# Ledger of designs, part 26: VH-VL binders against q10081

Target 1, 150 residues: q10081
Amino acid sequence: MSNLEFVYKYFNSLDVKELYDIYLLRTNVFVVEQKCAYPEVDEIDLKCGHLMLRNANGKLVAYARLIPEQQQTVRIGRVVVDPDERKNGYGRKLMLQALETSKQEFSSSKTFVLSSQEYAQPLYRSVGFKKCSDAYLEDGIPHVEMRLEL
Short names: E, the ipSAE of ESMFold2; O, the ipSAE of OpenDDE; V2, 0.75 times the mean of E and O plus 0.25 times the DockQ between their complexes.

## First folded at step 15 (VH-VL; framework fv_indenebart)

Design q1 (at its last look DockQ between E and O 0.06; V2 from the best seeds 0.00; counts 0 for: pae O 6.5 > 2, placed apart)
Fold by ESMFold2, look of step 15:
Structure q1 (fold): chain C 150 residues (1-150), chain A 122 residues (1-122), chain B 115 residues (1-115)
Amino acid sequence: as target 1 above (150 residues)
Amino acid sequence: EVQLLESGGGLVQPGGSLRLSCAASGFTFSSYAMSWVRQAPGKGLEWVSSISGSGGETYYADSVKGRFTISRDNSKNTLYLQMNSLRAEDTAVYYCARTIDTGYTYYHMDVWGQGTTVTVSS
Amino acid sequence: QAVLTQPASLSASPGASASLTCTLRSGINVGTYRIYWYQQKPGSPPQYLLRYKSDSDKQQGSGVPSRFSGSKDASANAGILLISGLQSEDEADYYCMIWYSSAWVFGGGTKLTVL
C-alpha cells in the first residue's frame, strides 16, 4: 500500500501524542460530526488495545479499539475514518487489520463482535461479520450487534 | 529453581502408544500455558501441542491432530501428552516448554526441559 | 509455501556482526507479529533469546547479552536477529517463531558458523 502504517498499542504503551490524536479523531467524528453529545472518552479505553492507521505524513487516518471480553471474545469499537480521508478504502483495511491484530494480541480469541449503526453494515459484512441482533438504541442512534466466528 | 522434567519416552512399535509426562516445579504451574515441541534426529524444531494455564484451550499441529492429546493436572503440577497410533515419523526428542500466558496473549517459551526420546521402530 | 523461511546457514568472523533473517510468507505482514528467537547448541534444548514486535514492544531473555537484538525489515517482510561482536560460543542453530493461526510456527533454522 501507499506508505500506510498500522500501529497497535495497549493503553499503557500509548504516548501522549498518540492519545491526543486518537481522541481528536474520535470526538470530531462521533461527537461533533454526528452531533451526539455523550461521554465519548470512557474507562474502557484504559483496558483495551488501540489500533491506529497512519499515512506517509504521519497523519492518523483511521482508528479502532480492540476490547477483550469474556468467553474468548474481542469487541471492535470506535471504528472511524478521518472524514477527509474517506473513499480510500481505509475502513476495510482497518477492519481486516483489526481482526488479524486481535488474533495476535488476544491469542485465544475465537469470536469478534461489534455494534454497528444500521447503515454501516455493508463495511462489516465485507469482512465477514453477520448481523445477530434486532436494532437497539445507543446514545439515541439505532445499532445492531454483528458477529464473526473463527 | 524452575524445573521441567520430561519422562515416558522409549522404544515403541508403529501403531503403539506412549504417554509423556512433564513434572513442573519452582513456579505456579496453573499460571502458565505449556507446550510440547519435538525435534527429529538432525532436523529442526516442530511445535506439537499447547494447552492454556486453565486447561480450557488446547492446540495441535496438523501432523498430530486426532492421534495426540495434551492435558494437564494442575493439582499435581504435571503436563501430559498421550500419543496414539504412533508412526516412524514421530521419532524425535520431545521437549516440554513453559509458555507465558497473560490470560489474553501467549508469549515465548521461557523454560525448556532436557527432553525425552521417543523412537518408533519395527 | 512455508510460513517462516530462514537461510539454512550463515558464516561470519569473530568480532563481526551477523544478521539472521526470518521472512514471513507473502500475505502475512511482519508488522503485526511478535517474532521470537531461540538459540540451540548441539546436545542441548533450545534457549529463548528475545522477542521483537517494535521498539516499544520487545523483550530480552533472562541473561541474554545486549549484543543480541531484534528488529524488522518491513520492505523484506522479515524479522531480524542481530548478533554483534561475534564470539565462538555464538556458533549454534537459531530459530525464529511466531504465533500464527492458533499455532506456534518455527522457521527451519539457521546454522551460524563463526570462523
Scores: ipSAE 0.465, ipTM 0.836, lowest interface PAE 2.8, mean pLDDT 92
Fold by OpenDDE, look of step 15:
Structure q1 (fold): chain C 150 residues (1-150), chain A 122 residues (1-122), chain B 115 residues (1-115)
Amino acid sequence: as target 1 above (150 residues)
Amino acid sequence: EVQLLESGGGLVQPGGSLRLSCAASGFTFSSYAMSWVRQAPGKGLEWVSSISGSGGETYYADSVKGRFTISRDNSKNTLYLQMNSLRAEDTAVYYCARTIDTGYTYYHMDVWGQGTTVTVSS
Amino acid sequence: QAVLTQPASLSASPGASASLTCTLRSGINVGTYRIYWYQQKPGSPPQYLLRYKSDSDKQQGSGVPSRFSGSKDASANAGILLISGLQSEDEADYYCMIWYSSAWVFGGGTKLTVL
């Protein structure tokens, strides 16, 4: 039993603490841990869904954005797992839930896409994503586009 | 109404085996994790094991690892605890408890059965 | 050292307030944990009372009287169950619980006697 809580909210429904937790986790990982200075907080946050995974203590242990796009596509972004929690399989759980939540929130969605850092591909492959692009640099970090058709 | 009913308890000799069952009703069984918690006579509560709603994940207390196996049959709304290599210190009332594991859950044991007694004695 | 330590017993008079402590061992910051509280009366299974991590992260169990409340004492590194307006029916064993190191951990329990 994982004793995990998934909460999905849009930006306007986030409380201050939730927003703080999200930004703290994202900046600590994407900016500090990965040593990448970029506009981590962006306008997409205002219009996308925010999927939060918390443990039994209420700690935000993982997070992802769900971004509806055209052509029945949902982009999953800012996938992050707390560095201290990465051995718990939360990444896979998060992705599986992200897909389910996406199907529920965006009922017409058929395609799921994401930009994966090269090293993170195994996680996404484990839930059915397939690489669909050559490597490219995003904010100086090698990425590949991955896609899942459902 | 949410109901949990334990069964399978009894007297067993050290080294013996016993299988507990917990019949659940009144809720979507597969949507919830389940736990076993035991209480030795005159003692406090001790978590024994938990299993996720799907049964894909299991957790055990160190005191029972390698000896106990938690499982479930969602088609029968039943939780199980296979207890092998039983010891005197395993003597306790064993409670099954619904452990909230929905998508939006605060994980804890929120509903408890009445318990079934396991006595390990020579 | 036990992860959670509770006094073995506590006595209080009817109408008084009882504070039940759940002390976390050193190295475990109480501020980061949700403390779950259970009440157990003789011959009955435990009953969920409430959980408390912070004032913004707390929950009262269904049917649990408002005289039961959770808090924390950071200086003591302890969770607190406060029972205000103590009633005779509150006499019971009380257990705290946390999720620690991928396991549920109970305190030793406190027997509360209403004098």
Scores: ipSAE 0.021, ipTM 0.597, lowest interface PAE 6.5, mean pLDDT 91
ESMFold2 (binder alone), look of step 15: mean pLDDT 92; pTM 0.930

Design q2 (at its last fold request DockQ between E and O 0.03; V2 from the best seeds 0.00; counts 0 for: pae O 7.7 > 2, placed apart)
Fold by ESMFold2, fold request of step 17:
Structure q2 (fold): chain C 150 residues (1-150), chain A 122 residues (1-122), chain B 115 residues (1-115)
Amino acid sequence: as target 1 above (150 residues)
Amino acid sequence: EVQLLESGGGLVQPGGSLRLSCAASGFTFSSYAMSWVRQAPGKGLEWVSSISGSGDSTYYADSVKGRFTISRDNSKNTLYLQMNSLRAEDTAVYYCARTIDTGYTYYHMDVWGQGTTVTVSS
Amino acid sequence: QAVLTQPASLSASPGASASLTCTLRSGINVGTYRIYWYQQKPGSPPQYLLRYKSDSDKQQGSGVPSRFSGSKDASANAGILLISGLQSEDEADYYCMIWYSSAWVFGGGTKLTVL
């Protein structure tokens, strides 16, 4: 059965198991898979919303964080799908839910932004994001800013 | 005691203009978003417009966009609704409502005024 | 299709329970939204009753009795207002509301008649 469940919580409402699941998924992908030795846990986590997608077995299969910024803007960051769960459309489902959840939880939001690695641009374009910067390097990895306006 | 007192309703011709006011007291006015909600005779509630506590965000129902302007004067604790190009379908009781605004999220309308009646008729 | 749909009327006996539904348009998932409920008695402005998104994200209005509660029926894509132990004073119009597409949206309202 493909019962999918989205759970959204602001940081202070997370329980310890949810926080564990989030950091396990993020570190496995952003640190281990991407081979980037950075402090993955950061101060932004304390001040943003956390969007989780779980499958019928309760496994965290996708995640994003929703960061309120100035000028009615929400940054969607740490977008990740569990490597073993890719090719199931969870990235698109996650992004659509992230946009709807942002509009609900940050009620004045009108602009959505993210920093995309090159490989992820097609996903973000598919839900309406448009490239709005030239490529820039972060630790040798090309990134572009992408934006969606309501 | 928290109070909201609407005024400025009346009879007006189609195409005319009217300005509604809502005087607020008993709370820190600038800490709350404010809303106008209307109810036509025998009909349900229809949201009209909202404004953030600072006044920097405004929102309008499609039915009034371009014709109505919400504003507030936080120094006078007063909410306004400028209504231009009035139509028969704008006939309603207009309620002023205090809207919870946490800085990120709008929530419910917790305090309502008694309403002021606007009648648009030839 | 309306964003929120409520039945026009509902009747129930004193002491019984009433379950008032607020159905969201197909394509708008009830799980994402806080459902707000308001009561309006004849000749009076509406009054806030409660809001419900989930058991960890809900709130009872000030002075609203605990016999009023919110929930959701995911299979029906609907918010639910449950009123238990119905009293004659509960006879009123009930409206649901959501923040959707940068706008407040009300349902059409349900007239609850207590037998």
Scores: ipSAE 0.629, ipTM 0.876, lowest interface PAE 1.6, mean pLDDT 93
Fold by OpenDDE, fold request of step 17:
Structure q2 (fold): chain C 150 residues (1-150), chain A 122 residues (1-122), chain B 115 residues (1-115)
Amino acid sequence: as target 1 above (150 residues)
Amino acid sequence: EVQLLESGGGLVQPGGSLRLSCAASGFTFSSYAMSWVRQAPGKGLEWVSSISGSGDSTYYADSVKGRFTISRDNSKNTLYLQMNSLRAEDTAVYYCARTIDTGYTYYHMDVWGQGTTVTVSS
Amino acid sequence: QAVLTQPASLSASPGASASLTCTLRSGINVGTYRIYWYQQKPGSPPQYLLRYKSDSDKQQGSGVPSRFSGSKDASANAGILLISGLQSEDEADYYCMIWYSSAWVFGGGTKLTVL
């Protein structure tokens, strides 16, 4: 896995191919795979950071948004691994890098938060996140809030 | 089952002091922020104060700043509200509420207790 | 002058739809805020219903029926709580809430009567 590459960019620095790959992956998973029709592309894309993981072939295998918020908080959103690339540990790698990148880009950051689908909690717990809410529905899918303080 | 039970309400004279408590159970207390929200008789809801899970951060409404102090003891799963220099306008049912820290809009309330009544009157 | 303004009362028939409005003060853009909604029945504490900022940024409380939904009316600078298929048990006070100027701010509340 020495050929894996993380790239972090803000929206205005994304090239057309990068933007295409991100939206293709997100829509294939969050809209098609999860059978959820909602405005997947939103204005947050314009303001947040975009973390991309590519394999040796240049394929986008995982992705996440890093969203700076108030109170020295960073929200990690749109966490996704390519369906064909799952069970390779990319999710954990992505989350660890997301935390590291956040510390680098947002040096004052102390708190990290995310909305986890219920089944995905083990992934986030593995990197230190803890459940901090009861279950709720987000676009018809059960979620919980999770938090990590560093 | 998540439970919040307020206590400490009562009748007090203007200028007096009162300490409210909220006993929490059914969840990891220290993982949640907590809030106090009050409701005057026949009136609407008014946010009073919030405190982070660790207790390191506190927030107050302007109407109670300098008079009220929110605190917590995580070893006892208990939230407190020390109210000093009480006024007639502080008369209300005081609700304890479990609060979620989303990082976006600070702490919002998702679970509420039954409330305890505070009456400030001469 | 109030940050959030709600109609004092609203009435609707069972099975109908009720739209509760939460109007933000002039100068405060409703599009930038998450609006939280709470339900309070007589003699009971408030219950969290849902939050709504946009269709891609919304949350529904656990156990809250799907007939409750949030939206916004940009032209009116207002948040909207829609209750479809109104039931008798929906009779209650409803409050909106936002974070504004380092404080949680509630609307005055709307008393919904089911006829």
Scores: ipSAE 0.015, ipTM 0.610, lowest interface PAE 7.7, mean pLDDT 91
ESMFold2, look of step 15: ipSAE 0.473; ipTM 0.836
ESMFold2 (binder alone), look of step 15: mean pLDDT 91; pTM 0.923
OpenDDE, look of step 15: ipSAE 0.000; ipTM 0.579
ESMFold2, fold request of step 17: ipSAE 0.610, 0.620; ipTM 0.865, 0.866
ESMFold2 (binder alone), fold request of step 17: mean pLDDT 91, 91, 91; pTM 0.917, 0.926, 0.924
OpenDDE, fold request of step 17: ipSAE 0.006, 0.014; ipTM 0.578, 0.606

Design q3 (at its last look DockQ between E and O 0.23; V2 from the best seeds 0.00; counts 0 for: pae O 14.3 > 2)
Fold by OpenDDE, look of step 15:
Structure q3 (fold): chain C 150 residues (1-150), chain A 122 residues (1-122), chain B 115 residues (1-115)
Amino acid sequence: as target 1 above (150 residues)
Amino acid sequence: EVQLLESGGGLVQPGGSLRLSCAASGFTFSSYAMSWVRQAPGKGLEWVSSISGSGGETYYADSVKGRFTISRDNSKNTLYLQMNSLRAEDTAVYYCARGEDYGYTYYHMDVWGQGTTVTVSS
Amino acid sequence: QAVLTQPASLSASPGASASLTCTLRSGINVGTYRIYWYQQKPGSPPQYLLRYKSDSDKQQGSGVPSRFSGSKDASANAGILLISGLQSEDEADYYCMIWYSSAWVFGGGTKLTVL
């Protein structure tokens, strides 16, 4: 009942402010907060969908991108919650919406996958994802592959 | 002609069980998701459950989770709804409905049966 | 708060246009969802009318007159069922529906009376 708003757009439909907010949030978290220098902005941004969660003030508080893959699979990536907005349940809300949006945008999707940082697994498990790989390093950070089947 | 015919409705005591059936004809049953939707007397529509064409995926409304089980026998072109632990609030006309073609993740209802009445009363 | 909210009733004159709203609760952006519409007349099961997500993603039910159309009002965060050239036979209950949180969710329905 909070005045939150989910907006889903593809890259070409993003306005400058939306794109700015997305990249600001992603870089502040994935690069600065996590102290990880990597090509955060990539060509996948051009091809995927962008799911934005904004609060009543219009602030982008959470974000994810939805990447269609083969075999009715959707990869959910760049899942991020604003550091100042964490523990408000936005992460779970985001993931639930990401699944729904994925199903609508990619109508035949049956499998959802993501690369989870090890510490973030509980969030994804809460929406039904299960670990399906051993730990591996991605950009120097331990990750696990997680999967959710319909 | 696409036909859906529900059966199995009746009067049952609270806590009782009932099994509904829906006989389908006029289309390739296994190619379509199927759903149950109910309507209490004088009330609106409430989705109950859906099942994929193959039966591999099932979905339930929170109000019936753990009590109802949707299933299908594609060899018999029949959809089922096993209802256990019935409550007064389960009283409704129960419609079976054909969903989207298998392969879609959402199974909306495009064809409906005439419904079968379930009355839960002491 | 209900996921989908519909006015309980609406009245319109024959020949007029009736606009039935399906408002999504806060946090659910109408632009993201495909909205399904159903018509139900007394003593009959519901009938699928149409679904609408966007102008490029919409479907009309079989046999459904073209005077039934779907749209959205982003400002109101609502789906719209527009019935143009209202006829007496259009008097019925109308339900909207979306897929939300792995469930089909119906609105409460709108009883449309043709005056």
Scores: ipSAE 0.000, ipTM 0.569, lowest interface PAE 14.3, mean pLDDT 91
Fold by ESMFold2, look of step 15:
Structure q3 (fold): chain C 150 residues (1-150), chain A 122 residues (1-122), chain B 115 residues (1-115)
Amino acid sequence: as target 1 above (150 residues)
Amino acid sequence: EVQLLESGGGLVQPGGSLRLSCAASGFTFSSYAMSWVRQAPGKGLEWVSSISGSGGETYYADSVKGRFTISRDNSKNTLYLQMNSLRAEDTAVYYCARGEDYGYTYYHMDVWGQGTTVTVSS
Amino acid sequence: QAVLTQPASLSASPGASASLTCTLRSGINVGTYRIYWYQQKPGSPPQYLLRYKSDSDKQQGSGVPSRFSGSKDASANAGILLISGLQSEDEADYYCMIWYSSAWVFGGGTKLTVL
């Protein structure tokens, strides 16, 4: 079975190697693989939680950021699995852990939201998210809002 | 100096009601979440209820939901627990406790009162 | 079964170390939880000792000696309170606590005896 470790840190608690690993994974997927030039690193990173999944070798295999918003809502963003680690169920494990971690770290987490590209919707549905908007553009790419209420 | 002083405990029959108070001093009361925790004779600690600094969020243990109501009056620096439909198993020392209520940190109990005793018996 | 399980008692000699465990129910990962520890002496209210989630997310209670520390044993799915250099005044009941399912949950407590 997998020797996996979840690590959660608020931005100011990240060390420089953790931040490097996060940005390497995010930019390799969201900018390079998806061929989308946009400011992928933004100021939201300074004010949110960072959830990391590492394998037994210490490799960062999946990541998400957890953003507290108004009305007892947590936005889950930058959901990514290392391309070489796909098909291991890490996306679903990451999402389940994101929900549990948010309930621990944000005292009034009742609603979870995310902005999903089409290809990712099945993953989010598998953990209970439901589409709640028509499509809209985010950095030129179609997205839909998805929501889960506890 | 931070002080929490509970009052309102006593002997009550099953089905009766009792109101506990906790007078707070030495800190900005409205900046802190507050909790009630009880301990039956010879037993461990059991969390009862918590309330946010503003009073806008309340939480209850399953064993007391629908019977107990936590509230606060920030103008009087006082925490309350209204206990209705009391049962023998509610017999305990009831502590009030202060917790942190800012950032994304969960509320916990960093300062405790001395407790007030509630006995539910015929 | 209970969300948190603590052994009922533990004995250790003065000057030695004691490791008090707080085991989470199977299916709940200790790694994501902030574990709070409390000390209670007979006839007194509990007192906050410390909390531990990770080496970068921990807090010592006010006036609590540094010989009290928190850690986790991931293979045992447990939080650990380590008390080094045991003194006679450390004899007390010790409780762990977590925020779980919109509730504070205490363990059953461990009676530490210093012989």
Scores: ipSAE 0.005, ipTM 0.587, lowest interface PAE 11.3, mean pLDDT 89
ESMFold2 (binder alone), look of step 15: mean pLDDT 92; pTM 0.939

Design q4 (at its last look DockQ between E and O 0.11; V2 from the best seeds 0.00; counts 0 for: pae O 14.4 > 2, placed apart)
Fold by OpenDDE, look of step 15:
Structure q4 (fold): chain C 150 residues (1-150), chain A 122 residues (1-122), chain B 115 residues (1-115)
Amino acid sequence: as target 1 above (150 residues)
Amino acid sequence: EVQLLESGGGLVQPGGSLRLSCAASGFTFSSYAMSWVRQAPGKGLEWVSSISGSGGETYYADSVKGRFTISRDNSKNTLYLQMNSLRAEDTAVYYCARTIDYGYTYYHMDVWGQGTTVTVSS
Amino acid sequence: QAVLTQPASLSASPGASASLTCTLRSGINVGTYRIYWYQQKPGSPPQYLLRYKSDSDKQQGSGVPSRFSGSKDASANAGILLISGLQSEDEADYYCMIWYSSAWVFGGGTKLTVL
């Protein structure tokens, strides 16, 4: 019933505009906003699924990578919400859809994991994730491993 | 036998409140998510809300967010829907439905009650 | 624009096949989603029929006749409920449903009349 639109594609199915929007959003947040210089674009992009959330105007407002791992595990990565679109509940919507899409795309997936920046834990907890590691640094930013067993 | 029995429906004025109940039997209540789905007279099905087996997670349709609250008492095998600030457009038969836990890959509403009627009218 | 669109009504003769469509809004790839189908007869609650994502990912509801089957039309970006060997008892409303944008979303329903 929402005017939001989820699109899930693998890399080879992305058109140029979609890829552009994804990389623009990711770099603007993870590199520029977070002031973190690291190889943001990586080979995982070639192998994972890409979940895009667009608003009624077609703007990419949120994004996540879905990365299948062994043992019926799916890693959710590069979770990002457009800075101008935050506090609209898009993060939670994205995560809930990510879980659903993962279950549909990756058969028998029961475990979901992600690396959360410390400040982002509440978002993930809201959908059932639990911290399962001590804090560690990733690219100089404090992270914790979180897990959801379903 | 799996049974769901809704109650609490009735006539209420706009702006009023109503609390629906759904009594469950025949299955391990706490092992399943539960949902409310409504159907306005002569209209289609509309999902209203869902709650996880433990009650730790709740979900709402945009049309009822801020007004409706889903809850459950697993010790009583009962699902609830607190409806506040009721509107005319909330008039519908309200079904409770057993919903396969969100933790499972193939979750859906597989068992439905007979429904309880809510009429919001001045 | 609705996430799921169903024809308001469909009529078919006994013994014929009826194909009920559930068209997903543009930008939502039908191939990605598991589509659930429900049957509702007058004065009764909905009944789960089946779910279909692919031929390798489908499930028939308990007690649901085999003449009910799910499929997809990628070109139309639609889920399909096929009822073969249509019987008078199949006259009912049929709803498709998906999990989308953190919500269960129903189609508008199709009233199937058996002539």
Scores: ipSAE 0.000, ipTM 0.556, lowest interface PAE 14.4, mean pLDDT 91
Fold by ESMFold2, look of step 15:
Structure q4 (fold): chain C 150 residues (1-150), chain A 122 residues (1-122), chain B 115 residues (1-115)
Amino acid sequence: as target 1 above (150 residues)
Amino acid sequence: EVQLLESGGGLVQPGGSLRLSCAASGFTFSSYAMSWVRQAPGKGLEWVSSISGSGGETYYADSVKGRFTISRDNSKNTLYLQMNSLRAEDTAVYYCARTIDYGYTYYHMDVWGQGTTVTVSS
Amino acid sequence: QAVLTQPASLSASPGASASLTCTLRSGINVGTYRIYWYQQKPGSPPQYLLRYKSDSDKQQGSGVPSRFSGSKDASANAGILLISGLQSEDEADYYCMIWYSSAWVFGGGTKLTVL
């Protein structure tokens, strides 16, 4: 258990290998696996925090980005677990750490929001998120907004 | 040199009000968050309130929420604490502190005033 | 169940080292938090010493001697202020602090006596 490591860095503190690992994981899942040919890299990456989970061998096994928004809100996005590492509970561990990291790293983290595909809603509910919209399309895929108030 | 000077303390009866001021000099006031920290006689430090550089975000300890209001006037380089419905447990030295602010992240309090004493007793 | 707990007092000899602990409440993981340390002498306001989250995220206060350093003990869920080569002027109250859930939180403070 002591061999898992969370690493949090704001964009300009990432080193080249960390950035490579993040984009490799994100593109393999969001572009290749999901067969969604949309730009994965965006300008938000430049202005947010990047939360990484590494195993004992240094492999990036899970990732999320933490985006400060107005009105004391933090958006959690790009939540991903390496396909070969699924069913190890890393998604839930990642979400709990995202909430805890935000409490330290942002001056205000009162409201948390995310845009969830339908299959991921049980994960987010397990850490306290509640659905707060009807379904909508994002890049052609049904999503719902989910919200957690502290 | 960077200086913070608190004023407005004094003796007040329970249920009364006071307004504390903190005059800032020697730095760009609007670039920093500001905090009030108090210390009761013989006790430890207790954070009271903080305000962002712009004044747009305010934070309060649960013990003062709804009774105290932090504000700032960046044109006068002055931080304020309006204290209403004062109680005996509000008796303390009140320090004004400059808080390092990098946007959405606050860091340490690097400059402190000498404090102003508030005594709430009948 | 205070968010931060510090021993009320600690004594150590001149020239020795003192380890001041700041224990976080269960459920709050010390590894996630940046721990700030302050020194206060009687009749004076507190003075910032240093902060520590990790070896890559730490900072020494201006003019603070390098014999003051920060670290963590993960098994005790605690931040640590280490003072090496204790001098009589190090006798003071020491407070830890974190930013937690939109609030600054101080520990109760430790009175360090140099005998």
Scores: ipSAE 0.152, ipTM 0.750, lowest interface PAE 5.4, mean pLDDT 91
ESMFold2 (binder alone), look of step 15: mean pLDDT 92; pTM 0.936

